# VHH binders against FYVE, RhoGEF and PH domain-containing protein tag-77 (tag-77), part 12

Target 1, 198 residues: FYVE, RhoGEF and PH domain-containing protein tag-77 (tag-77), of Caenorhabditis elegans (x5lx76r375to572)
Amino acid sequence: KLHYAAVEFLKVQNNYVQYLKEMAVLYPEYMERFGKRVGRDLLASHNGHENVVLQIKKIMVQILPIHEMLLKEIDKVCSNWDSRYPNMSKTIGTFADFLKCCQPFLDNKADFLNKLLQLRNEDKEFDEATYMFETEVFKRGKKGAVIQQLDQVHQNFMRYKLLMLRYSEYLIDDCDEKEKAQEAIQKLENVTQAVNQK

## First folded at step 4 (VHH)

Design m03 (framework vhh_7nfr_2)
Fold by ESMFold2-Fast, scan of step 4:
Structure m03 (fold): chain B 198 residues (1-198), chain A 127 residues (1-127)
Amino acid sequence: as target 1 above (198 residues)
Amino acid sequence: QVQLQESGGGLVQPGGSLRLSCAASGFTFSDYAMSWVRQAPGEGREWVSSISYSGGSTYYADSVKGRFTIARDNVKNTLYLLMDSLKSDDTAVYYCAAGPSEEDYWELLSKGDYDYWGQGTQVTVSS
């Protein structure tokens, strides 16, 4: 059970890194290619304001490397796993503070959502291209719309604490790892409170 | 018919800089994402960097982030790799690669499958 709890971190982190790549790279690129095909720049500025897809991209490219590093560290823990000497807590605890990198996105999430919905209502080709991108994502075994995916940043942040709580439940009481798990959970709690505070 | 021709490699001391170029012909360069892939002697191929068909998006391997810059000129059908702060570990044959195609683009970040490859240019970082 403990090993399965540890492997859940790997699955969650792999999914989140893929989501970040979708928003940082694949969605902007798809929109550029679609625009080229129809003879129009779908990511052009509107009313003097930068396109929301590019605004989101600028933030996501800053978040992605941190989560790629976390993914590599989680993979190392899982690849060298020994349930007699569990060691996920140090990795999660070390990265807890760096998870604040999502703050700029969370601060602007409501604005991004409103701008994206407005752009899709006002620009039919942009809306069509976005639906086609969502269709490609779905065909490749992923689910959810671009709008729904904006909530993934906040949801992923909450997932680490839940995963650590489940991991801690399977640890023997009074072991070293249990203490480290409690410390990591506290760090995640502190970061969550800081991120949700305005 | 399709051809990717690299140039700009050579011998350079640690901490030095090089600029690689890749001249593309026989396909619509501006419709393809482009990548640099390297192979050290006796090692497998390692992805280095990619750039979108328009140049609006770039992606780098962790080992080269902050040191290398990928760029393209769609008027000249040329791909570039600007390499700064070179290390001995950067010694390899550098290949220009086109693609994946639009349908296969999704695989670029995971598999590194490419439609076309160049012949490679040698970069040696040594004193």
Scores: ipSAE 0.000, ipTM 0.146, lowest interface PAE 12.9, mean pLDDT 81

Design m04 (framework vhh_8dlx_2)
Fold by ESMFold2-Fast, scan of step 4:
Structure m04 (fold): chain B 198 residues (1-198), chain A 125 residues (1-125)
Amino acid sequence: as target 1 above (198 residues)
Amino acid sequence: EVQLVESGGGVVQPGRSLRLSCAASGFTFSDYAMHWVRQAPGKGLEWIGNIYYSGSTFYNPSLKSLVTISRDDSTNTLYLQMNSLRAEDTAIYYCATSSPEEWLEYLRSGDFDYWGKGTLVTVSS
């Protein structure tokens, strides 16, 4: 079961990296391409303000590389797994501080949601393009609802502590890794408390 | 009929720069989006980035600071500029094109309409 807990980190991180790629790269590109077909720039600035899709992209581009690095390190742990010498805690503990990179998104989430809802209600071509993008994402076996997916950043941030708690439960008492797991859990809790302060 | 031919690969020392070229023929190059994809030994396909007919470029965010894609429609040539090469950049590099309608399908599945035979880049000291 310990190995299953370790593999769960890989699955969760892989899914999150794919989500970040969708928001940072694929969604903006799809909107630009759809706009060219309908003869209009769907990502144009309005009233002197940058389009919300591009605002989200700017933040996601900063978050993505950190999570790709974490994915690579988790993959190394899983690929060389030996339940006699579990070693996930060092990787998660090392990256805990970097998880604060999502703070700018969380600070602006309500505004992003409001702007996306407004654009989808007021701009029919924008709404259609977004719906078609969501349909393409769904066809490839991924969850595709852009507005509903805005919760993924916060939910993923919270997942690491839950994954570490489950991992720790399967470790034998008084082993070196269990102490390291407790340290990583405490570090994740400190980061979570810092992020939730307003 | 459609042909894509990559060139510019070879053995290169870590920290150096390298520019790859892709010569396209058999289709109206200026009407198609072009992509760069690589495959490291024993690994799957990794999308590097693309350039649209308009010149707009999009990159895999993990590689954005290390690569630049450009095109010359007058010579039907696609380019990939790579800087600060590392051992982990060792791979076969492919240029590819897909129907504009299918580019999302291509990015998810790793499938594309046409691609070249690839050019090997080996980064070693």
Scores: ipSAE 0.000, ipTM 0.104, lowest interface PAE 15.8, mean pLDDT 78

Design m05 (framework vhh_surovatamig_d1)
Fold by ESMFold2-Fast, scan of step 4:
Structure m05 (fold): chain B 198 residues (1-198), chain A 124 residues (1-124)
Amino acid sequence: as target 1 above (198 residues)
Amino acid sequence: EVQLVESGGGLVQPGGSLRLSCAASGFTFSSYAMSWVRQAPGKGLEWVATISYSGGSTDYVDSVKGRFTISRDNAKKSLYLQMNSLRAEDTAVYYCAKSDLSEDEIWRLYEDYRGQGTLVTVSS
């Protein structure tokens, strides 16, 4: 059971890195290619404001590297797994403070949501291109539209605490790793509270 | 740390065959889907084929279906592309790529970590 709890971290982190790549690379790339096909730059500035897709991209490219590093470290833990010497807590604890890298996105989330909704309402070609991108995401077995997917940043770091709680429950009472797991859980809780205050 | 090294390219006549290989290191090979992508002279990257982490599922671009076969050996951390009935239009630099994305059409065009490539020239 313990090993499967550890592997769950790898699956969650891999899915989140894929989501970040969708927002940092695939969505802007799709909009650029769609624009070339219809003879218009769908990512152009409007009323002196940078396009919201590019604003989101700028923040996502800052978040992505930290989560790629975390993915590599989780992968190392899972690749060298030995249930006699569980060691996921050190990795999660080390990265807990760095998860605050999502703060700039969360600070601007409501603004990004409003701008994206406005642009989709006012620009029918942008709306069509976004809908087609969302259809491709849906074909992949993801339920989220671009707007719904913006919530994944907040949802993802909430998942780390849940995964750590589940992992900790499968550890033997009084083992060293269980104490380290509780420390990591406390760090995640502190980060979550700090982020939610802003 | 992710490293991918392609080999097996060369000059071949139309109708001929080549087998490309890719040696992977620096990641848990058996946990990731792998892809082959190519770049023809003067053109952009084109996805060619993808294989799931277990080898249980494969997908191909329409122009190579029935001619190319993607395979993997997880124990050897190696990816392969068997290319049969080669055409002049298959001339390209071929790259293997670590893919964290699904096999659907839009995601196949995004590649995470690719090697330096191997040149395939199909010419009389």
Scores: ipSAE 0.000, ipTM 0.103, lowest interface PAE 15.5, mean pLDDT 79

Design m06 (framework vhh_7b2m_4)
Fold by ESMFold2-Fast, scan of step 4:
Structure m06 (fold): chain B 198 residues (1-198), chain A 122 residues (1-122)
Amino acid sequence: as target 1 above (198 residues)
Amino acid sequence: EVQLVESGGGLVQAGGSLRLSCAASGSIFSDYAVGWYRQAPGKQRVVVASITSGGSTKYSNSVKGRFTISRDNAKNTVYLQMNSLKPEDTAVYYCAADLSPEEYFDLISEYWGQGTQVTVSS
């Protein structure tokens, strides 16, 4: 049960890293290749403003390495797991403050959604390329829609507290790890309040 | 981990009803939000209904008033009651489970079922 709770962190983090790679790397590259095929730069600046796909990419490229590091640390915990000496809390606690790296995205999320929707409405080749990208992602067994996926940054950020609460529930009362879990939960709550109040 | 198995699909006439079931095994299922998704031939998979661990429900505009999602945590099962079915409802229906906050309709899918075919004839 406790081991299952620990492994859930690995699954969640792996899924989120895959999402970040889609937005940071795969989606921009797909749009560039599609544009070359149709003889038009789908990521060109419009009205003097940088394309929204590239604006999102710039932020995701900063977020991705932090989450790749967290994934490696979670994987290390799971690969060396011993339920007699549970040790997930230090990893999550250490990374709690770094989860604020999503703040620039959250500050701009509404603007990104509006720009992406407008661009898809006004540029039918851009819309078709985005739809084809979503179809390719779906064929690989991943989440499909780019617009729905923009909610994943905030949703995933909120998920860490839920994972820690579940993990803590299965720890033996009065063990060192339970105290560390409570500290990590408090750090996550503080970060969540700081992010959500802006 | 969580494993999901869908059942209840089949062939039905327009205006008919079907009830889909999504049965879970593995981790404690009651902690998870569950969504029903569908994929029609040549189209991407889209969410049609979701239910949170607390029981709050959301529906896509295309099914609102016709479909009802519910859960029975004692049986580790989520249901989709589909009424007034239309040919456009023909799709493979999937359930997905996620540790998602209650305010979000479209889940990050951690766990997917293999799907159940629903065919609505005209």
Scores: ipSAE 0.030, ipTM 0.475, lowest interface PAE 7.3, mean pLDDT 83

Design m07 (framework vhh_7b2m_4)
Fold by ESMFold2-Fast, scan of step 4:
Structure m07 (fold): chain B 198 residues (1-198), chain A 122 residues (1-122)
Amino acid sequence: as target 1 above (198 residues)
Amino acid sequence: EVQLVESGGGLVQAGGSLRLSCAASGRTFSSYAVGWYRQAPGKQRVVVASIYSGGSTKYSNSVKGRFTISRDNAKNTVYLQMNSLKPEDTAVYYCAATEYPWDLGSTEYEYWGQGTQVTVSS
């Protein structure tokens, strides 16, 4: 059970890194290439303001490297796993502080969602290109709905705490790792409360 | 699954007009992007016009102002109206359809028709 709880961190982090790559790289590139095929720049500025896809990209390229590093560290924990000496808590605790890097995205999430919905309603080629991107992502076995994917940043915060709580439940009483797990959970709670304000 | 059948090709004199039709059978066609390609003897196949599911159109520089692409989703048909035809428009014209009109992961249309010959005499 404990080992399974540890491996679940790896699965969750792999999925999240793929999501961040989709928003930082694949979606913008897809829209640019689709625009070239239809003879229009689908990512053009509107009313003098930068396209929302590019606004999201700018934030996601800052977040992605942090989560790629976390993925690498979680992978090392899982690859060298020994249930006699569980050691996931230090990795999660160390990276908890870095979760603040997504605060600019969360502060603007409602605006991004509204702008994306407006573009999809007003520009049918933008809507169709986005749908085609979502379909391609879905065919590769990944979640594809761009609008729903924007919620993944917030959802990921909640998942770390839930995963740590489950992990901690499977630890034996009076072990050093259980104390470290409680410290990591407290750090995650502090960060998520700070980020969830407003 | 989509099967495409072209019609409307033939012999026409320079300055004349011709309308090609691309009829689709199988899946609902309205979600597909459709392109018209042509291939002259000894040359590579090139795109001349495209129409996307939302109705947006794109034309190659060689046909802009002379050719018009349109679609009738109720009839699962795409048309290419060719006006002011020139001898250099002589080629086999192909209809192609895809749900993915980009070059990420694929650089081609998924479904192709058999082609229809257009010959423009000088």
Scores: ipSAE 0.000, ipTM 0.141, lowest interface PAE 12.2, mean pLDDT 80

Design m08 (framework vhh_7b18_3)
Fold by ESMFold2-Fast, scan of step 4:
Structure m08 (fold): chain B 198 residues (1-198), chain A 123 residues (1-123)
Amino acid sequence: as target 1 above (198 residues)
Amino acid sequence: QVQLVETGGGLVQPGGSLRLSCAASGFTFSRYAMGWARQVPGKGLEWVSYIYSGGSTEYQDSVKGRFTISRDNAKSTVYLQMNSLKPEDTAVYYCARGSRLGWPYSTSDFDYWGQGTQVTVSS
């Protein structure tokens, strides 16, 4: 059971890293490629302002490496797992403070959502390209809705806390790891509160 | 109701030219990619050409440099100009509307089809 709880961190983190890659790399590249096919730059600046897809990309490329690093550390814990000596809490606790890297995205999320909705409503080629990208992502068994998935960044904080709470519940009372788990949970709560206060 | 009506097929000698037209109705033509596919006797159905809503085009290797796809959004019509025709180009040619759920390069990219028009290349 405890081992399964630890492996759930790996699954959740892998899914989130794939989502970040979609927003940082795949979606902008798809839009650029599609624009070349239709003879128009779908990512061009408007009124002297950078296209929203590129604005999102700039933030996501800062977030992605942190989560790729966390994924590697979680993978190490799972690959060397021994339920007699559980050790997920140090990894999660160490990365808790770095999760604040998403703050610039969350500060601008409403603006990004509004700009994406506007582009999809006003630019039918942009809408078609986005729809085709979402369809390709969906065919591969992944969530493909660009606008709907903007909540993934915020939801990810709740996933870590819930995973740590389930992990802690399976630990033997009065073990060192349970104390470390409580510390990690508190750090996650503090980061979540700090992020949500804006 | 979506309708696609092809015209312009016929008999032509090798090296000759034909222009196929497809009149579309029942949808917002300018928002959709359009394409042509052909049923070659003995070879089955194969994709020929694709034109995106913005006007960019793609072609099967065997027709590159010989065929040109184009569209007129004001007339809701897509065209296939066929030059330097070969006996191997003999087929029933189908106009089709591009599916937003498909990928270019295959017949699975299309969600609505016309009735087809026969093109015969022989001496």
Scores: ipSAE 0.000, ipTM 0.131, lowest interface PAE 13.9, mean pLDDT 81

Design m09 (framework vhh_8dlx_2)
Fold by ESMFold2-Fast, scan of step 4:
Structure m09 (fold): chain B 198 residues (1-198), chain A 124 residues (1-124)
Amino acid sequence: as target 1 above (198 residues)
Amino acid sequence: EVQLVESGGGVVQPGRSLRLSCAASGFTFSSYAMHWVRQAPGKGLEWIGNIYYSGSTFYNPSLKSLVTISRDDSTNTLYLQMNSLRAEDTAIYYCARKYPSGWLGTSSDAFDIWGKGTLVTVSS
């Protein structure tokens, strides 16, 4: 049961890293390839302003390595798991502060959404290409039936706290790991509150 | 107000063809991708296909040889041409408007406007 709670971190983190790769790499590359096929650069600047897809990419390429590193550390914990010596809390607690790397995205989320909506409404080929990409993402994620959303960044912050709360509930009272779990939960709470005051 | 009204349904014999229409009003029809979706009795919704405002069409692979979607932006009308109708094509057929923000703001399969539906019964 405790081991299952630890493995849930791995599943959640793997899915989130995939979403970040989609935003940072796969979506921009898909738009570039689609543009070449239709004979137009779908990611071109408009009136001196950088395309919103590239603005989002610029931020996501900074976030992705941090989450890939977290994924690797979570995988190490799960691969060497021993329920007698649970040790997920240090990994999550250590990375809680680094989760603030998402702040630039969250600060600009509403602007990014408005720009994407405008671009999709005004550019038929851009909208078509984006929808085609969304369809491919859904097909690749069929096993999980998870739909991609811009708010995955914000939703992921909420998931870590929930996962840590569940993990802590399976720990024996008055053990070192439970104290570390409570500390990690407090750190996640502090980061979440700071981020939500955007 | 924003409305989508389907028409052209009815009873049709197996092997025949039928064309459904969807009349749009209250919005700039030519700016939106439009979809056809159906629901057979006792089953869930099945996506048939869509047409982008560019005219590009995409179909459910299971149905692509049997259907054609087209649009007439001058009359704000969406069409679904169905050929070689089978008993399993008996369903309520809906037209729907795709929200401009999908995956990157709202789910890519989110529809913000639906028609009332038109019933197609394939029987001999």
Scores: ipSAE 0.014, ipTM 0.229, lowest interface PAE 7.4, mean pLDDT 80

Design m10 (framework vhh_7zox_3)
Fold by ESMFold2-Fast, scan of step 4:
Structure m10 (fold): chain B 198 residues (1-198), chain A 122 residues (1-122)
Amino acid sequence: as target 1 above (198 residues)
Amino acid sequence: DVQLVESGGGLVQPGGSLRLSCVASGFTFSNYAMGWVRQAPGKGLEWVSDISSGGSTGYADSVKGRFAISRDNAKNTLYLQMNRLKPEDTAVYYCAKHLTYGPSWSQAFDYAGQGTQVTVSS
C-alpha cells in the first residue's frame, strides 16, 4: 500500500495542475469567447483597473509552471517506483519551499474574492458567462464555484501534508525514507505557518 | 487564514463513547461542508463522516449507526459523537473543510487540522 500512497500524490497533483490551467487559461478564454458571442468584451478594464479574471490569470500563469514541474517529478517517482527504495520525500521536500510562489495570490485573494462578487452582482452577462463556465467547463456543479475554489491555492499545502503523513505511516520505522518524510512534513508545516501568518 | 483545532480525543474502553470537537476560524464556517477523516496506525486516511452547510450528513459504512456528526454554526464548531467504540476505531481524527459535499478524503476535504488521537483499548 506504500505504492498506492505514493500514487495518490500523482492524482492530487494532476487535479491541482488542472485547476491552475482552468483559472490561468480556460476561464479567461471562455469569457473572451462568450463576450464575442454577445458582442461585448466581458474582460474589459473598469475605471482604469484591469479585470479581476485577468489579474488572477497573471498570477496563475506564474504558479502553473512550478506545479507542472512538481507533477513531472512526482510522475518520475511513481513510474520508477520500487517499494524497497521509497523516494517520494525528497521530491516533496525539495518543492516545499517553491510552494511559496503562491504568496502573491494569497496576498490578493480577499481582493479577488470581493472583485469577483461585485462584478457578478453588477454585470449580468459576466455572471451568466461565469455560471456557464462553472457548469460546462469547470464542472463543480454549482453557482459560485469559481469563487469557492479560490481557496484551493491555500488548501493545497494541507493536501500535501495529509499525503505525506499517510505515506510516512506505511514506511518501516528504521528506514532513511521515514526520517526524510518527517523532514518534508516539517518543511510543509513551516511553509503553511508562514503563509497563514500573512 | 484557515485554522481547524481538534479536541476531545483520549483513551477509552471498547463500548465506550467520546465526543470530538473542532473549532474553525478564518472562513465563513456556515457556508462550507465539514467532515472528519481518520488515520489508524499503519493505515491510510479513511473518510469517516461529513455534514453539508444545510445539515445533510453522510457516514462511512464502518461507523454508520454508531457515530453522529453535527455542527454549531454560532460557535464555528464541528462535532463527532462516537458511540460503541471498537479497537478498530483507534486513529488520529482530523477535522476537514470542503467545498463539495461527498465522501472523499482528498478532493472533498481541502483543509484539515492537526488531529486528535483516539485510542480504544482494554
Scores: ipSAE 0.000, ipTM 0.112, lowest interface PAE 17.4, mean pLDDT 79

Design m11 (framework vhh_7nfr_2)
Fold by ESMFold2-Fast, scan of step 4:
Structure m11 (fold): chain B 198 residues (1-198), chain A 122 residues (1-122)
Amino acid sequence: as target 1 above (198 residues)
Amino acid sequence: QVQLQESGGGLVQPGGSLRLSCAASGFTFSSYAMSWVRQAPGEGREWVSSISGSGGRTYYADSVKGRFTIARDNVKNTLYLLMDSLKSDDTAVYYCATPRYSSLWTGDYNYWGQGTQVTVSS
């Protein structure tokens, strides 16, 4: 049903905001607290370069507020839902262009992945702390692997398009919302195409 | 050189108990999480349980939750697996391993012991 399709946007967006918070806030804080317990700064610069956890944090704190704003707008749509006047498409369409805010992360993802793997291989305390963070995340019923969480940024584009396609299927053919849904889907396609070209 | 040596396996009847030990050397044991992984004949490796370096966090596969207890002694550099209410399906070679990256049940393991055989049969 149409209402169920709308509610799925809320669930997906809430999950994604939690992933962004893990990388922007919880992971760096965990590493800092673990370092204090073992008497060493696990987030110190390495070989004259900023620690990769802090590099990732710097980008994620720029992305997080946009997705928190989108979550709030999706929540408003769901809280005031009336299947006679469906209105999810305007929210998704308006935010489609802002999804490009993740481009700096995607441009650097391979480098971040390689630096994280190198640091975990070379620094046993850093590796242990990261592993303990991953197990805490998993115990809370969420994805535990830091590496897996990084993939969520790219996967988010695919989720929005699939959700919009399912939502559109439940709309009557001649309604205004159906046209807006098609426009939102096209905007999402344009964003993913732009991201995937580079 | 890193060495992990399991012991305590054997033949036990269904409903019985066993205690496995893993003696670790060649690394700072207390700084590493430790796991137990098992492999039954003709099957792939199955993650069983993990414990944090400090021992403050423990995790269990659904198949063993409530029956097995993982513990460690960082003074003796020894990992334990206490197995209660053993079932025939618990028959496997049990390995002591140090996890490195990713999740406990699909992640990479850095070091492995040679394994100890557990057989649950009448």
Scores: ipSAE 0.000, ipTM 0.115, lowest interface PAE 16.8, mean pLDDT 80

